Miniprotein binders against a7ua95r516to809. Designs and how they scored, part 2

Target 1, 294 residues: a7ua95r516to809
Amino acid sequence: ASLSLLSISDLVPDLQFIFFWMSNAIEILYFIQQKSPAYMQTIELMDDKAGSKESLLSATISANEEAMTILEEVIMYTFQQCVYYITKTLYVVLPGLLDCNPFGTEPSSEQCRRAAGVCVCAVCVMPEAVRRVVSVFQTTSDLLQQYQVHSEIQSQMFAYLFFFTNVSLFNQLIDKGPARGWFQRSRVLQIQASVKILLDWAKGAGHNHLAQKFFAKFCSTVTILASPPQQLSQMSWKALCAEHPSLKPVQLHRILTQYQLMAELGPLPIWQPSSEDEAYIYRTVDLLESFENH

## First folded at step 2 (miniprotein)

Design g1c
Amino acid sequence: SPEEIARELLEELKELLKEGKLVEIEVEVDGRTYRIRIEPGDPVKVEIEVDGRTIEIEAETPEEAIEKAIEELRKLLEKEKE
ESMFold2 (binder alone), alone request of step 2: mean pLDDT 79; pTM 0.753

Design g5
Amino acid sequence: MTRYEVTITVEYDGRRYTITFTVEVDGDTVTIRIEIEGPDAERLARIAEELFRRAIEEAKRRGDPEIIRELLEEARRIIEEEL
ESMFold2 (binder alone), alone request of step 2: mean pLDDT 64; pTM 0.480

Design g6
Amino acid sequence: SKIEVEFTTPDGKKYRITIDPETRTVTIEDLETGEKITIELPEGVDLEEFAREIARLLARHAKETGDPELVREILERVAEIIRRVLEE
ESMFold2 (binder alone), alone request of step 2: mean pLDDT 62; pTM 0.498

Design g7
Amino acid sequence: MRVEVRYEKDGRTFTVTIDVPEGTPPEEVARRAAEEVIRRARELGDEEFARRVEEAIRRILEDPSRTEVEVRFEIDGRTIRVRIRRE
ESMFold2 (binder alone), alone request of step 2: mean pLDDT 66; pTM 0.550

Design h2x
Amino acid sequence: SPEEALRIAEEAIRLARELLERGDPEAALEVLEEAIRVLERAIEETGDPELLKLAAEIAREAAELARRLAEEAEKRGDEELARRARELAERAERIAREAEERLRE
ESMFold2 (binder alone), alone request of step 2: mean pLDDT 86; pTM 0.868

Design n1
Fold by ESMFold2-Fast, scan of step 3:
Structure n1 (fold): chain B 294 residues (1-294), chain A 88 residues (1-88)
Amino acid sequence: as target 1 above (294 residues)
Amino acid sequence: SEEERRKLIEELIRRAEELAREGNPTLAAYILFLAIRHAAETGDPELVRELLEKIAELIRKIIEERKGDPEVEKIFEEIEKRLEELLK
């Protein structure tokens, strides 16, 4: 299997294999965590000679530590592989979300199809570009459920996927948005509506808290860009920073500058950065978000 | 793929042997149990037979080496029962 796969459907066989092994490794780790303490206590309570008993306990502790390390490595590896394949698919479909018009007159009824004898009508009411993104998250959720992956691991998976999605959308909007017209008010409202569909899916899937946390930066960005000019002009730099703590000073300044340019607002009240923020406003290295954990 | 599953089963067996030798028979038994389950799912009769015989040898060796531990004996007895059902 090569990395030439382009859709989530094409990835399902590879993902099933990786999720299967991740689930198995988690189950083994859980088994050793549950059984090892009791087993070690049994050894400790034996009436064996002191030297041989101590040696057996030492060997058991060492073997358990090695086994846990190996299992944690396998879990980490399979988790990272799942994330890699899923985020590679997300990266391909996410730009479509920024070009999507969810207010269009797309005939939803003609897109409804039966799946396993039941109509998948929830997917039919979404624009195609949004549906593609939602399908990646839904397929991930289905696979985690199919292989009975523990809810904590499922939460970790979606935390990373939402983190990746937020960073990808934010970076694309900031880097390419001006040239693509994405900062124009009508386009921003379309983007906001599309993102709301994605967030509503996350809420329905039980991941509302993760979505609120990890989409904060992109949500703040579209909220600012969708704000009426009169509302923004009433806010000081300090007030804007307080309302949008997820945005770095350089990011907030770029967003406001693009808002002024694209909205053709003429002379607006000048937002006055603090002296602490001023040094960072023009520092390009902090503009885009990193996909790496800090 | 089938080739990938074979490599994975071989790794599980190798790791179980190491863990059993190092004094962790409970984890070794569990890994062997998973290896048996995966072997049964390969759909290749010759591969299944070869792997089940190899797993059976490892189970017998571990039982022989770890006699006298009631918890370990229960785990291996359960694995042996499953292996006998699969070999039918």
Scores: ipSAE 0.000, ipTM 0.176, lowest interface PAE 13.8, mean pLDDT 71
ESMFold2 (binder alone), alone request of step 2: mean pLDDT 76; pTM 0.680

Design n10
Fold by OpenDDE base, second read of step 4:
Structure n10 (fold): chain B 294 residues (1-294), chain A 91 residues (1-91)
Amino acid sequence: as target 1 above (294 residues)
Amino acid sequence: SPEEALRIARELLERGDPEAALEVLERAIEETGDPELLKLAAEIAREAAYILFLAIRHAEKRGDEELVRRLLELIARAIRIVLEAEERLRE
């Protein structure tokens, strides 16, 4: 099936299976971890019949360690598979977020899973492009909750998904933004509004800290681009660096350069990189974010 | 009674019949709302899952794939009992 046809709903059966086993493995692992000391104590309290106790203890320790190792492998594998499938879905829907006009009335094509009928939940009232992205996250959240996946694993899942989303959106904006007109003020404001909806959802879902952390780069970019020329032109390079520490010098420089072009601003000496940063603004390899640095 | 059912489930597990134990547990949790009994049911189910998991290693060493599959299915049932019990405890 073409990636374009892959919806999160299509992946739910597979994801359910994966989440089921992930949860199972986690539960068993924690059980072993909790019970192992008690088992060892029980063995230690047994009558020492001619070295059998030590042998039994050693065997039990070895068996538990092996079991835990396997369970950890299962957890990691299932986690990776979930991430793989979910990120594929995100890859398909994320570009729509940048083209979205959240101020327009867009028909919702997807049914809310929480309602048999017309739903007026926050997700259903979202612009379609935003809703599609949120639907991926919501489905993920629902599945994690359904299978009662440990909170730490849930947090790690969302951390990665937000990371992936940020990288994807940032890279697309930086690379394609100028050509797509995404650096135009009106378009930037649309993007800003769309991202705000997503962040608001994340906040409502209990992932505010993660969202703020992992979307920082994209949000910083959008914030700069959304800034009025009168305001931004008064900010020095140093001030912008300080206010947007998530941006590398090369990234900030690119953003400002494109902003200048779009706003038809003349050269702004105040935006000149510091001598310290001057060497870094030419590191084009650092311009786009890597998916490997998570 | 659910209490008696849980006792029976534990006995079945001790006798090496985890499948029968899980069946009893499944029924017991459906019939009770007592938090203590639900906790106990979850505990017995986790223990069953652990025992079954250990048995997988033995089955794998013997190359008995069908047994491994069956054991995994039973583990899945055990974990479902745990999840259900824990869900009900959170309500």
Scores: ipSAE 0.019, ipTM 0.374, lowest interface PAE 5.2, mean pLDDT 85
Fold by ESMFold2-Fast, scan of step 3:
Order: structure tokens, then C-alpha cells, then sequence
Structure n10 (fold): chain B 294 residues (1-294), chain A 91 residues (1-91)
């Protein structure tokens, strides 16, 4: 609760200011779009004295275009600032999600009370690391609701945040996972449970469609790693690719190879790619995902 | 009365005194529960915000950064009035 908001809480005053201005700009833009036709009609109905009507109409159009341009710049700037600072906070807390144990016992009440001082800290029922990630998303949602930011902008914000989270978690798991032990059976199950908590939060917040779209790659990865080796060995390479279309062939091959190496429960089935399968594996050489949204 | 306050607010806007108009609007929405008057107050506040935003263009061309800041503060007040009126209309 309060402890899980430490990093994001430092940004709340600045984010409140930014969201306030973003909401203001959106509302004024909407007002101009709705009211501009009525003002144009008023000008059109004016008595035309030596072409003064055309001059006034031209001036009004120019003024509206300038106002809309400034408002769009304010909206884009404030949106970019919010995304930048929120994703920076996520970057710091996301690795903890891969290292936490959601099957562990709840934190002690004494720890929360001592850290909170005035004892306003609620009892925590989810792992601290997961709670920190959820708190970033929840605080963002609360601010968007508090300032009544247009639903389209809210959707774009969470689309980017989920995209960033997916890429960050996937890259961390692929790049650092073997050395950190994250491919071990017990750790994979912990990661899967932690991810489910995030997805359940997103569903509850009304963002299920965005979460399903933008977490697909990481979800496919943990699903594969949580699958029994015998189940995976019974599928053809093409069937595996078809089940996990979000994964590039080279990424899927890396995941399967690491899974085989990290197995702790006896001999693994030998998966032998055909020469045709090898061609698909090396269709692309990009192993890690880019943070570029395009 | 709230009706008279809204008339005064519009007159202040037309006279070029948006700050005084916003002060009147803020009091008017606190004193009324009439949906039609709340809707009218929101419309007047939106008009004020639009006029203020057009004024920013002139302030920027003159390089008057302090005026731009004050105009943005007034726009924020106008938008708060709109949001407060709309929230009460939904209650």
C-alpha cells in the first residue's frame, strides 16, 4: 500500500500537475471542435460590408487552427512526460516481479507499521514486488480518473505502459534469465503466478483487451516454460509456432533450448529441427525486442 | 439569484473581464442545484476558456511570458468550473 507507492509517490505531485494540464487541453480542444461550426455559421450570417465577412471568417479560421495546434502540442507534451516518468518508475520495479515468490507468506504487519510511521499502511496480501508494479498502474488509473482524461487517451496510455512492461520483462527474462535462474521450474511457476496478478488487475481495471494484446509475447514465453517437456516434444515445430505467433522463430528456439538446459527432472525429449525448421528459426536474427512502438 | 449571477458573468466576459466572470461562475455553481443553470454555467465557462486561449496567442507574439502564465491559470479555473458543473449534473 503506502510502502509499495514509494517510487511512484515521489512523482504524484508532478504527475497531478501534468494530468491537470493535459485534461484541460483536451477539454478545450473538444470545445473548439464542437463550437467552431456554430461560430463559423454566425460569421456566415453576418451582413457583408465590403468583404469584411471574408476577412473575419479567415481570421477566425486562422485563430482556431493556431489554438488547436497549441492544444495538440500541450496534449502530446504532457502525454510524453507522463509516459516517460511512469515508464522510468516501471523500469526500476519490474525486475523484482521476476524474483518474487507469490506463494510466500504475507509481509508482517510490524514491518508495514514501522515504515509507515502513522500506521496508515494497509495489510498487504500480494508480494511486495508485484504490489509495487500494480501500484504504478493503479496510481496512473487513479490520476486519469481524477482528472477525467478522455477514454481514448487513457487507452493509449495503458497500451504504451503494457507494451513497455511486456518488452522489459521479455528482454530481462531472455537476456538475464539463465544466469538469474529464472528458467528453473520453481521460478517459472512463481513468475507465471506474478504475471497472472498483473493480468487480473488489468482485467479489473477495464483493460483486458489491451493486456491480452500487449502482454502476448511474455505470456507465451512463460506458458512454454511452464509446460511439461513431454507435452512440448509431442508438438511439431510448425504447431509450436502456430500456438505462439507473438514469438519470432529465433526467440522460440532460444526459449526451448534454455528450457532443455535448465531441466531438473530427468532426461528431456530430444527436439530435432528439420532443415526446413532451421530455415524458419533463422528467419530473423533479432532476439531481443525494441522499445520502439512502431 | 443564480440566474442573475450567470447573466452578470456573461456580461463580464463580453466586457473583457474573464477573471471577474470566473469568480461569479464559481459562486453561482455553489448556490444552484438546477441542472439547466449548471449546464449554462458550464457553457459560459467553456466560452471563457476559449476566449482566454485565443488571448494566449497575442501574449506569446508579444513575448509576455508572465501574461501567458496568468492566462493559463485562468483557463485552468474555467475548466475546473466546467468539470465541477458536469460532475454535479451526473449526481
Amino acid sequence: as target 1 above (294 residues)
Amino acid sequence: SPEEALRIARELLERGDPEAALEVLERAIEETGDPELLKLAAEIAREAAYILFLAIRHAEKRGDEELVRRLLELIARAIRIVLEAEERLRE
Scores: ipSAE 0.000, ipTM 0.139, lowest interface PAE 14.9, mean pLDDT 72
ESMFold2 (binder alone), alone request of step 2: mean pLDDT 86; pTM 0.828

Design n11
Fold by ESMFold2-Fast, scan of step 3:
Structure n11 (fold): chain B 294 residues (1-294), chain A 84 residues (1-84)
Amino acid sequence: as target 1 above (294 residues)
Amino acid sequence: SPEEIKKLAEEFKELVEKALELAKKGDPEALEKALELMKEAAYILFLAIRHAKKLGNPELIKKLLELLAKVIKLILEIEERLKE
């Protein structure tokens, strides 16, 4: 489809502007925190009539508080816009990750061919679908580095992106997987290998902790689906839950039902599901769309 | 308060003009001073935005935000020049 042709490169000019403004708004916020005492001292040293100096001091304190609030709103707005555009691109490219075969050998860019000359027995190659997803994360990392966005904000950005990716992949695998044959073990192994490429990228980029935290649900799901049915049926329900704490008991139960192994596992814990992660995504999308109307 | 806004606007203009003059010289000491003046000009704009926000004047807020964007652009450019 035409949407499948959307490239993160198409958004770079818009993202550059937003990252630029966000980075400098953060810098100015910190500058104001340091500059405020100097202005206060200047006011206190003024030769002025009784009451005028006190009024000006009070006004300066109020102005600083309001300026901080405005800057925080600008930072939040630009952050949300970045997340919106990047996740919109991710949404288009993520389904391909579940359908590609990373065990095949495919030609890659000329740069990768030269790199392969250094690694004697390997060709530097990555499935096209995986490359598209990695390109989104790499471009985001490049822009954050180019505009020297504070490391805390960088971590928060990738936390959101990994969270979105995890939920999107999990939902697609669970909802569409059985009909599309993605639950077949050969396909699951392909998915597992593709996800490994993403996790390796995240580790190389310094985001291993975030990737482990936010991909846990999808990784647990893929691990279960890749496990031999005999192994799963030999494990107690308590042991299965303990191995996969990122999955709620109801989600684990649903996954196992697809293998038709539930009858061999014993009683499931009683738990009323709350879809807080899904609710968070819906809420975030609603907030971004509401802001767009302003 | 029109008098307060007028005073802030005048101070902003003086800071920007002096900063641009120093940035034109291009030596590290002048660029360092230009950066400080531009950051101070940004702070003055935030004080002006506070007045505009209290007045509930969206048009003035928009104009001040456009000026802020230009000031931020210049601050970053001077910082990059200092990195050489």
Scores: ipSAE 0.005, ipTM 0.251, lowest interface PAE 10.8, mean pLDDT 70
ESMFold2 (binder alone), alone request of step 2: mean pLDDT 86; pTM 0.832

Design n13
Fold by ESMFold2-Fast, scan of step 3:
Structure n13 (fold): chain B 294 residues (1-294), chain A 85 residues (1-85)
Amino acid sequence: as target 1 above (294 residues)
Amino acid sequence: MTRYEVTITVEYDGRRYTITFTVEVDGDTVTIRIEIEGPDAERLARIAAYILFLAIRHAAETGDPELVRELLERIAEIIRRVLEE
């Protein structure tokens, strides 16, 4: 069976082993880092017994270097395995986020309880597609907490997962958006609401700074596409570039072109690229983001 | 004089690794002998000995001998994972 067919729940037993191995290696690594300097100093202060001090110090330095190397390799290997399985699961569920509607009309229990009269407001429901993405992040957070993985590694893990999610969503929207109707204003507002649910989860989990940093490109894209025509038409190309520095000129140009078409702004270009940027808006190799973390 | 042995056997991918710790206590002197048989035995012996010595030093400073047992278990698990490749 393909890993892309597995849910996050199916991977939990395997992930538990990997997080356990990683946690153990990290704990031993930090133990060595904390205790090794004092031991080295003890050797340096001991009396020289026919050169045995120099030999012992040399052997200790060698052993320390080898222990550190092995532990770092185990940590790197287990980290890469976790990222591989988690991102493979994310890749399967992420496209659903672009197609879901968080502004459902299904009545909630609260809405029904208020129905002594008529409920005039639609209920905002977390779509199953958004719930699946949140579930992947929550399960990862739970496993990191269960095995007490050091906070630096936790931050690095979510930095990569947010980076991966941003790239996946951005590429899906830019590449498939025109054919799927995702650039229609009503769909963009639905996407914006779904993204807000992910960002709210990240804030609640203590990862607000990482989410703001690594979702910048997709958030800029959605923000531009969700802007009212009256507001967006008052901004120059230069102002848009300054406000959305995460977007490359070719990416910003593609987004604005789609916005112009969907908002029925006619053939007159409102947002003219600077002369400097004109050469770069035709670099299609820079349109989609790379999954390589440079 | 008190003497005891701890033997850990790890089997992975058709390879067998045997690690034996022999501890002898004589007054104020503790002697630990580590014997490892198998691929990379010299490297694994140096690493295990080093971590164990740091653990014993720490246990002596804090009065917590349980740390030695905990680290021995963690070392065995790391050796198993390293062999896994």
Scores: ipSAE 0.165, ipTM 0.593, lowest interface PAE 3.7, mean pLDDT 76
Fold by OpenDDE base, second read of step 4:
Structure n13 (fold): chain B 294 residues (1-294), chain A 85 residues (1-85)
Amino acid sequence: as target 1 above (294 residues)
Amino acid sequence: MTRYEVTITVEYDGRRYTITFTVEVDGDTVTIRIEIEGPDAERLARIAAYILFLAIRHAAETGDPELVRELLERIAEIIRRVLEE
């Protein structure tokens, strides 16, 4: 099947298996971790018959370490597989978020999985493009909860997914934005509204802190681009750096340069990078975010 | 040689899972086998078997059979919880 037709619903059966084993491995690991100290203590309290106690203790320690190592490998493997499939789906739906007009009346074509018939839940009333993205996250959340995956692993999963989403959206906006008109104020406001819906969902799902942290670059970019020229032209490079610390100098410089072009502003000395940042604004290798730096 | 075998079959989402616990005791040799059908089941089965072995060994050395029971119950609970919800 072409990547373009892949929906999160199509992956649910495969994801269920992965989540099943991931959850089981986690539960077993935690069981071992919880019981091992008491188990070791019991061995330590045994009568030392001809060194048998020491041998048993050593063998048990080694065995537990080996078991935990293997379980951790299983957990990592299953986690990576989940991330792979989910991010593949995100890759397909995320571009639609940048083109979305959330102020329009777009009919939702997909039925809410939570209700039979017409649903008026927060997800169902979302613009289709936003709903598709949220559906991926919601499905992930539902599966994690269904299989009672440990909360730490859930947090790590969402952290990575938000990271991936931010990198993807940021890179697309920076790279393709000028050509696609996404830097135009009207389009930026649409993007800002769409992202706000996503962030509101994340807040409602209990992931507000993670969302704020991992979407910082994209949100900063959108915030700058959404700023009125009259306001933004009053902000110095230093002030913008301070207000948007998630942006690298090269990124901020690119955003401001494109903003200047879009807004037909003349050269603004106030936006000139500091002498300290001057060397960094030419580091084009740092312009786009890497998916590997997680 | 004494052999104990317990098989549990669980159906989930139209798929059948078979879990088989085998314990063989031949003198001083204890062989434990756990078989689970499904994706990556072999890895989990191997770990479960190994932990079960440790528990049985502990029970033999300490006279604490409750540890074996607890482990088996925990494994069964994990599987049941995920497959019956």
Scores: ipSAE 0.017, ipTM 0.352, lowest interface PAE 6.9, mean pLDDT 81
ESMFold2 (binder alone), alone request of step 2: mean pLDDT 65; pTM 0.483

Design n14
Fold by ESMFold2-Fast, scan of step 3:
Formats: sequence, structure tokens, C-alpha cells
Structure n14 (fold): chain B 294 residues (1-294), chain A 88 residues (1-88)
Amino acid sequence: as target 1 above (294 residues)
Amino acid sequence: SKIEVEFTTPDGKKYRITIDPETRTVTIEDLETGEKITIELPEGVDLEEFAAYILFLAIRHAKETGDPELVREILERVAEIIRRVLEE
């Protein structure tokens, strides 16, 4: 009832099995890489009665190359399967993050308990929509830790998940924002607060560097939209481009146009693109990001 | 169909590895005691072909080099992996 039909919890048994096989494939790959050099050396030190020694070395090299190639494919396959299921779940829960209110004066839920005759009431701190997104990341982190997956692979996993989240949120905000009222200042401040909770989770989980890198576009967008009119109107196009290098000129132009409209700024253009950027904006109609980039 | 490989470890134990694509299982059997360890993969996860191929190559390599100690280490690693899967 309170949980989505497509919650991350529903996928945990499948994800556990896939993560376990990924971890096992990595261990076997490491075992072969570790033992292969010692084995080659053993063959080289064998008693020389053998024109067959060269044949044995060749066969060993071929077998090890084939084994390593297949294990690398298994690791890639299981990684892609985990990413597929996790991002499918993220895609369902992410839009809710743009529509929740972390500043609610009344608590979303209340629990009351008694101890020594005193009634104590607890409140829900994190919005449910944000909690659902955090739960996906936390479950992923827990599974990677449980199966002791190498830190580099953990980093690659979260790099992709943050990349996916950034693209999804940016595209949702740009495409649906005008119709949903998400560019209104009060709504932008709510979005900013919700994203802050997500980024703080990433920091606590040891992924601050990845979060800063892969959320740059969405964070730049929200930062611009949350800026006070007096501050933003004093910045030139060149200054804004310098502060927000993750945004393409056409994206920055669209964001500033929405900001100008929502802030009720005068009809004259305040932010003038360079001649080169203006040419780019004029010829480019695609605002949205691709999920296919690395 | 089923793929079966038999080998002997330095301690004199004989084992049979059976790979059954139909049941999606890899079985290691102690030929002396008849005890078996089996891994069963879900229908949605096609990893048994790769696991079977790796086991086949490792055992073949060990047999061709005449190093039963490598066979023992591979068996021990596979047994450890199987025990971890069964714990889950």
C-alpha cells in the first residue's frame, strides 16, 4: 500500500544472486591471473627431454587467454544486468523527487509511544519520495559491501547510477518542468533541498567525488533557478558559462529564459550569448541528454 | 547434453564435474563417497555456460600440465564458491 509495486526490495533476491556471481567471477579471474605466471615459470623449469615443452607453454597461454576473456564477459554481463534492474527501479521513483516538499511544517507521519507515563511523538524527517531514491542507492551499496566487490567496480557502479540519475532528473525538469510548475521559485527551492539530501547521502557513503562529478549538470540547473534575481541579473553570459561548464549553451539559454519568465524580469534580454554560442543555440533544437553516453 | 570431467587430486580423491545445461546446474561429485555439491542458476541468469567453460578449461589445463596441485586449488576455490552460494 505505502510501497511502490516496483520497489527495490522486490528485486533484492535477483540482485543478490547476480552480485554473488559477479563477485565469484572476479575472484576466479584474480585466481587465474595470480597463478598463471607461477605456472608458466614451473613449465620453463621442467627437465629438458622435451620438444613438447614449447607445445605445453603454447597450450597454457591459449587456455588462460580464453578463460580470462570469458570471465571478463561474465563480469561485464552481470554488471550490466545489475545496472539494468537498478536503473529501471530508479526511473520509476526519480520523478517523485521533483514533486515532494522537504519543508513541510506538518510531519508526513507521526508515531506515538509511552515510557514512564510520558508520551513521545516521533516524526518522519525525510520525504517518502526522497527515501525511495535513497533506498535504491543504499540497497546497492549494501549488496556491493556484502559480497565484497572490488572498490573500483563499486565506483563504476555508482558513477553510472549517478550519471543515470542526473540525466533522468535533468530531462524531466527541462521537458516537463514548465507544465508541472517546477520552475516556480518555491518549487525549485524544494527540489534543491531534496537533491541536497541525496548528495549528503552520497557523501556519507564515500561517493562525494562521484556525486560532484556526475550530478554537475542537474546541480548547475537547480543552482541557477534558485538564485536570487538581484544576484543572477548582475552576472554576464560569459560569467554564467564559466560557473556552469557542464551546461551546453542551448541548455543554459533555455534555463535562463525560464528563469527570466518566472522572476518577472523585463522583456529585454539580460543574458546575451557570445556570437559563437548564439549560432550554436540558433541551429540546435535538442535540449535533452542521452542515456547512451559512457 | 551433459558434460562430464573426471580427475584425481594429490590426496588420491577422484572427482567428477557434471555440467547440465537443461537443469542449469554444475555438480561436483566425490566418486568415493557419492557426496555431491550442486549449484543451480535461475532461468533469467545465463552464467552456467561461462562457469562451466572456466571449470572445463582449468581442469583441462591442469591435466595437460600434469599438475594435480593446480587441480586441487581450482576444486577448493569452486567448493568455496558453492558453499557461499548455498549460504545465501
Scores: ipSAE 0.000, ipTM 0.254, lowest interface PAE 11.5, mean pLDDT 71
ESMFold2 (binder alone), alone request of step 2: mean pLDDT 64; pTM 0.507

Design n15
Fold by ESMFold2-Fast, scan of step 3:
Structure n15 (fold): chain B 294 residues (1-294), chain A 85 residues (1-85)
Amino acid sequence: as target 1 above (294 residues)
Amino acid sequence: DTQELIDRAFELIQRARELAEQGRYEEAAEILTEALRLATEAGSPELAAYILFLAIRHARRAGDPELVRELLERIAEAIRRVLEE
């Protein structure tokens, strides 16, 4: 009943059942939409094999439309359930990524990064916290492949999983970062290295474009925090906003404030928004990201 | 193995038809969901579609659009029961 008991391995039997239903519904929907003439002939042959006098040739157009509606609802429901359970598992394992050290063991961690596309090597040598996150993504990919789920649905699944991961990591860093010391430069570099392992896995799995799109906010945050003070102090507020368009003004302002405190850059602020940007920052009250999709 | 799954699915289809002829549409629908599972396991989308059309026809023979929605609700509930929080 505890969050600590939510493991991807514990969910595999339930996820297999959901993917089974989803894959079946997608295949039936495809046959109804794309293969109607051959499909009707095949149904007639099946009706003959069954020895039935009740022929599907007597089916009405409304019956076909009703079947498609049912299949669409089943696909939508099974997709939502998969996303729900996988993201609940991710939520438990993601904070560990912010608190692990990929540099703290032997140099084998660099070799593991190159081998991230080879599941066994990545699981054996990378930090356990990163391995748990990669295992969730890899298990999801394996199940989608096992049930031959259409590539468009696979892309939608990973788009949402990356979106969820980005929001979760960003919110954890902004909300809990000061108390956990995560804004310290050494910790930020560790976080950056851990995120790189996830991005390298996504690239190896064929999801590079999705990862670039949906991790943009967290990657921008970590990039700013990892930037040398000399480089960052030379940039204007307008230039920083242009370089990091995924960040809302209030989010960028909070990140820069944390950077100034951590870097001990002196008593005067380096980054000042314009009067319009300042008003906009105060009008935008949502610092943390929502898990709801638009 | 695959052929045994298909043959078992057809046996369930025949049983469901017999139940439907007796006006036992709910029991027919239950048997058809098991037949659908077997057809999916056998990798036959055409057979799975055939089973779904039979379920809709049985719901129509009940003469009540509410039964069609009830069958949809039962399919959703069966999925939810396996996924129970």
Scores: ipSAE 0.005, ipTM 0.229, lowest interface PAE 10.6, mean pLDDT 71
ESMFold2 (binder alone), alone request of step 2: mean pLDDT 76; pTM 0.669

Design n17
Fold by ESMFold2-Fast, scan of step 3:
Structure n17 (fold): chain B 294 residues (1-294), chain A 83 residues (1-83)
Amino acid sequence: as target 1 above (294 residues)
Amino acid sequence: MKKVEIEIKIEIDGKEIEIKIEIEVEDGKVKIKIEIKGDSEEARKAAYILFLAIRHAAETGDPELVRELLERIAEIIRKVLEE
């Protein structure tokens, strides 16, 4: 039996429903905050069968505060459900990003001759693997816009999605990269170009600040691996740590060790931590990132 | 003239709470009647939130949307209160 590919389009009906509820809960919460006198009247109408407790101001205030708390819980619950379904889809499509080639296939000889100056534009085709990741982000953005979800909630959602993407890609690269050849220079340049497409999408969608913040670790990793040997050989351990503050020392050491193993240009500098840094590196067992925000 | 009657049963703290809602929409005017059976303060709060959601939805003039909203929000409120 073949495994079915999980597509973001398969989840759209369920996501539409959850986004609809999240938007309505936010609107109702806003309505409560702005239309407080109407709630006093509403409580009085509901108390028709409960007796004359509506005259007690304390009870009315308590009910209003508790209603707001429940709405906040509904908003959080629907937010978590959206994040769950979207990240589950991302988990399936993200590994493909590390194996795709954004520089395209070789064009025919006739097309090459005709488009020598247009070839740069004609070969600017988003790889299918990158397109699938962008589609998840774009569908999420479209749903948030369709249901007019407040901008703060939109920012929180993309902050988490970018955080999840960064952690997933970083962990895949560090854990599986050596066996899959992802640390080879040609592959690293392909990965860097693919990530650039995601960052450009984020900038176009108005999320540049969030993307810069939450992709920092993976971007630092790819930047180091894509660096020429001459450039890296001119940097001390302390300088590398300072330039890549998003990386833990143990992570930076692993990346530099892998870089040395893949190099074909003779002896490379030995990037060794100081005695203090060594204790920090080898005492720390946290090579891979947690999917929980720290 | 459109009239929708919805009965929602929620169990909180081992007690069954019954909420009956009657919505009548005519000429852009919405009439909502809510009958709550239960002694729980949580029941009153759940009904209050349901009433606000129904009123907001009813102002759109879509009775099918109102029905779907009532069924789903009641389930969400029940789940939240049980946590």
Scores: ipSAE 0.000, ipTM 0.240, lowest interface PAE 13.0, mean pLDDT 68
ESMFold2 (binder alone), alone request of step 2: mean pLDDT 64; pTM 0.458

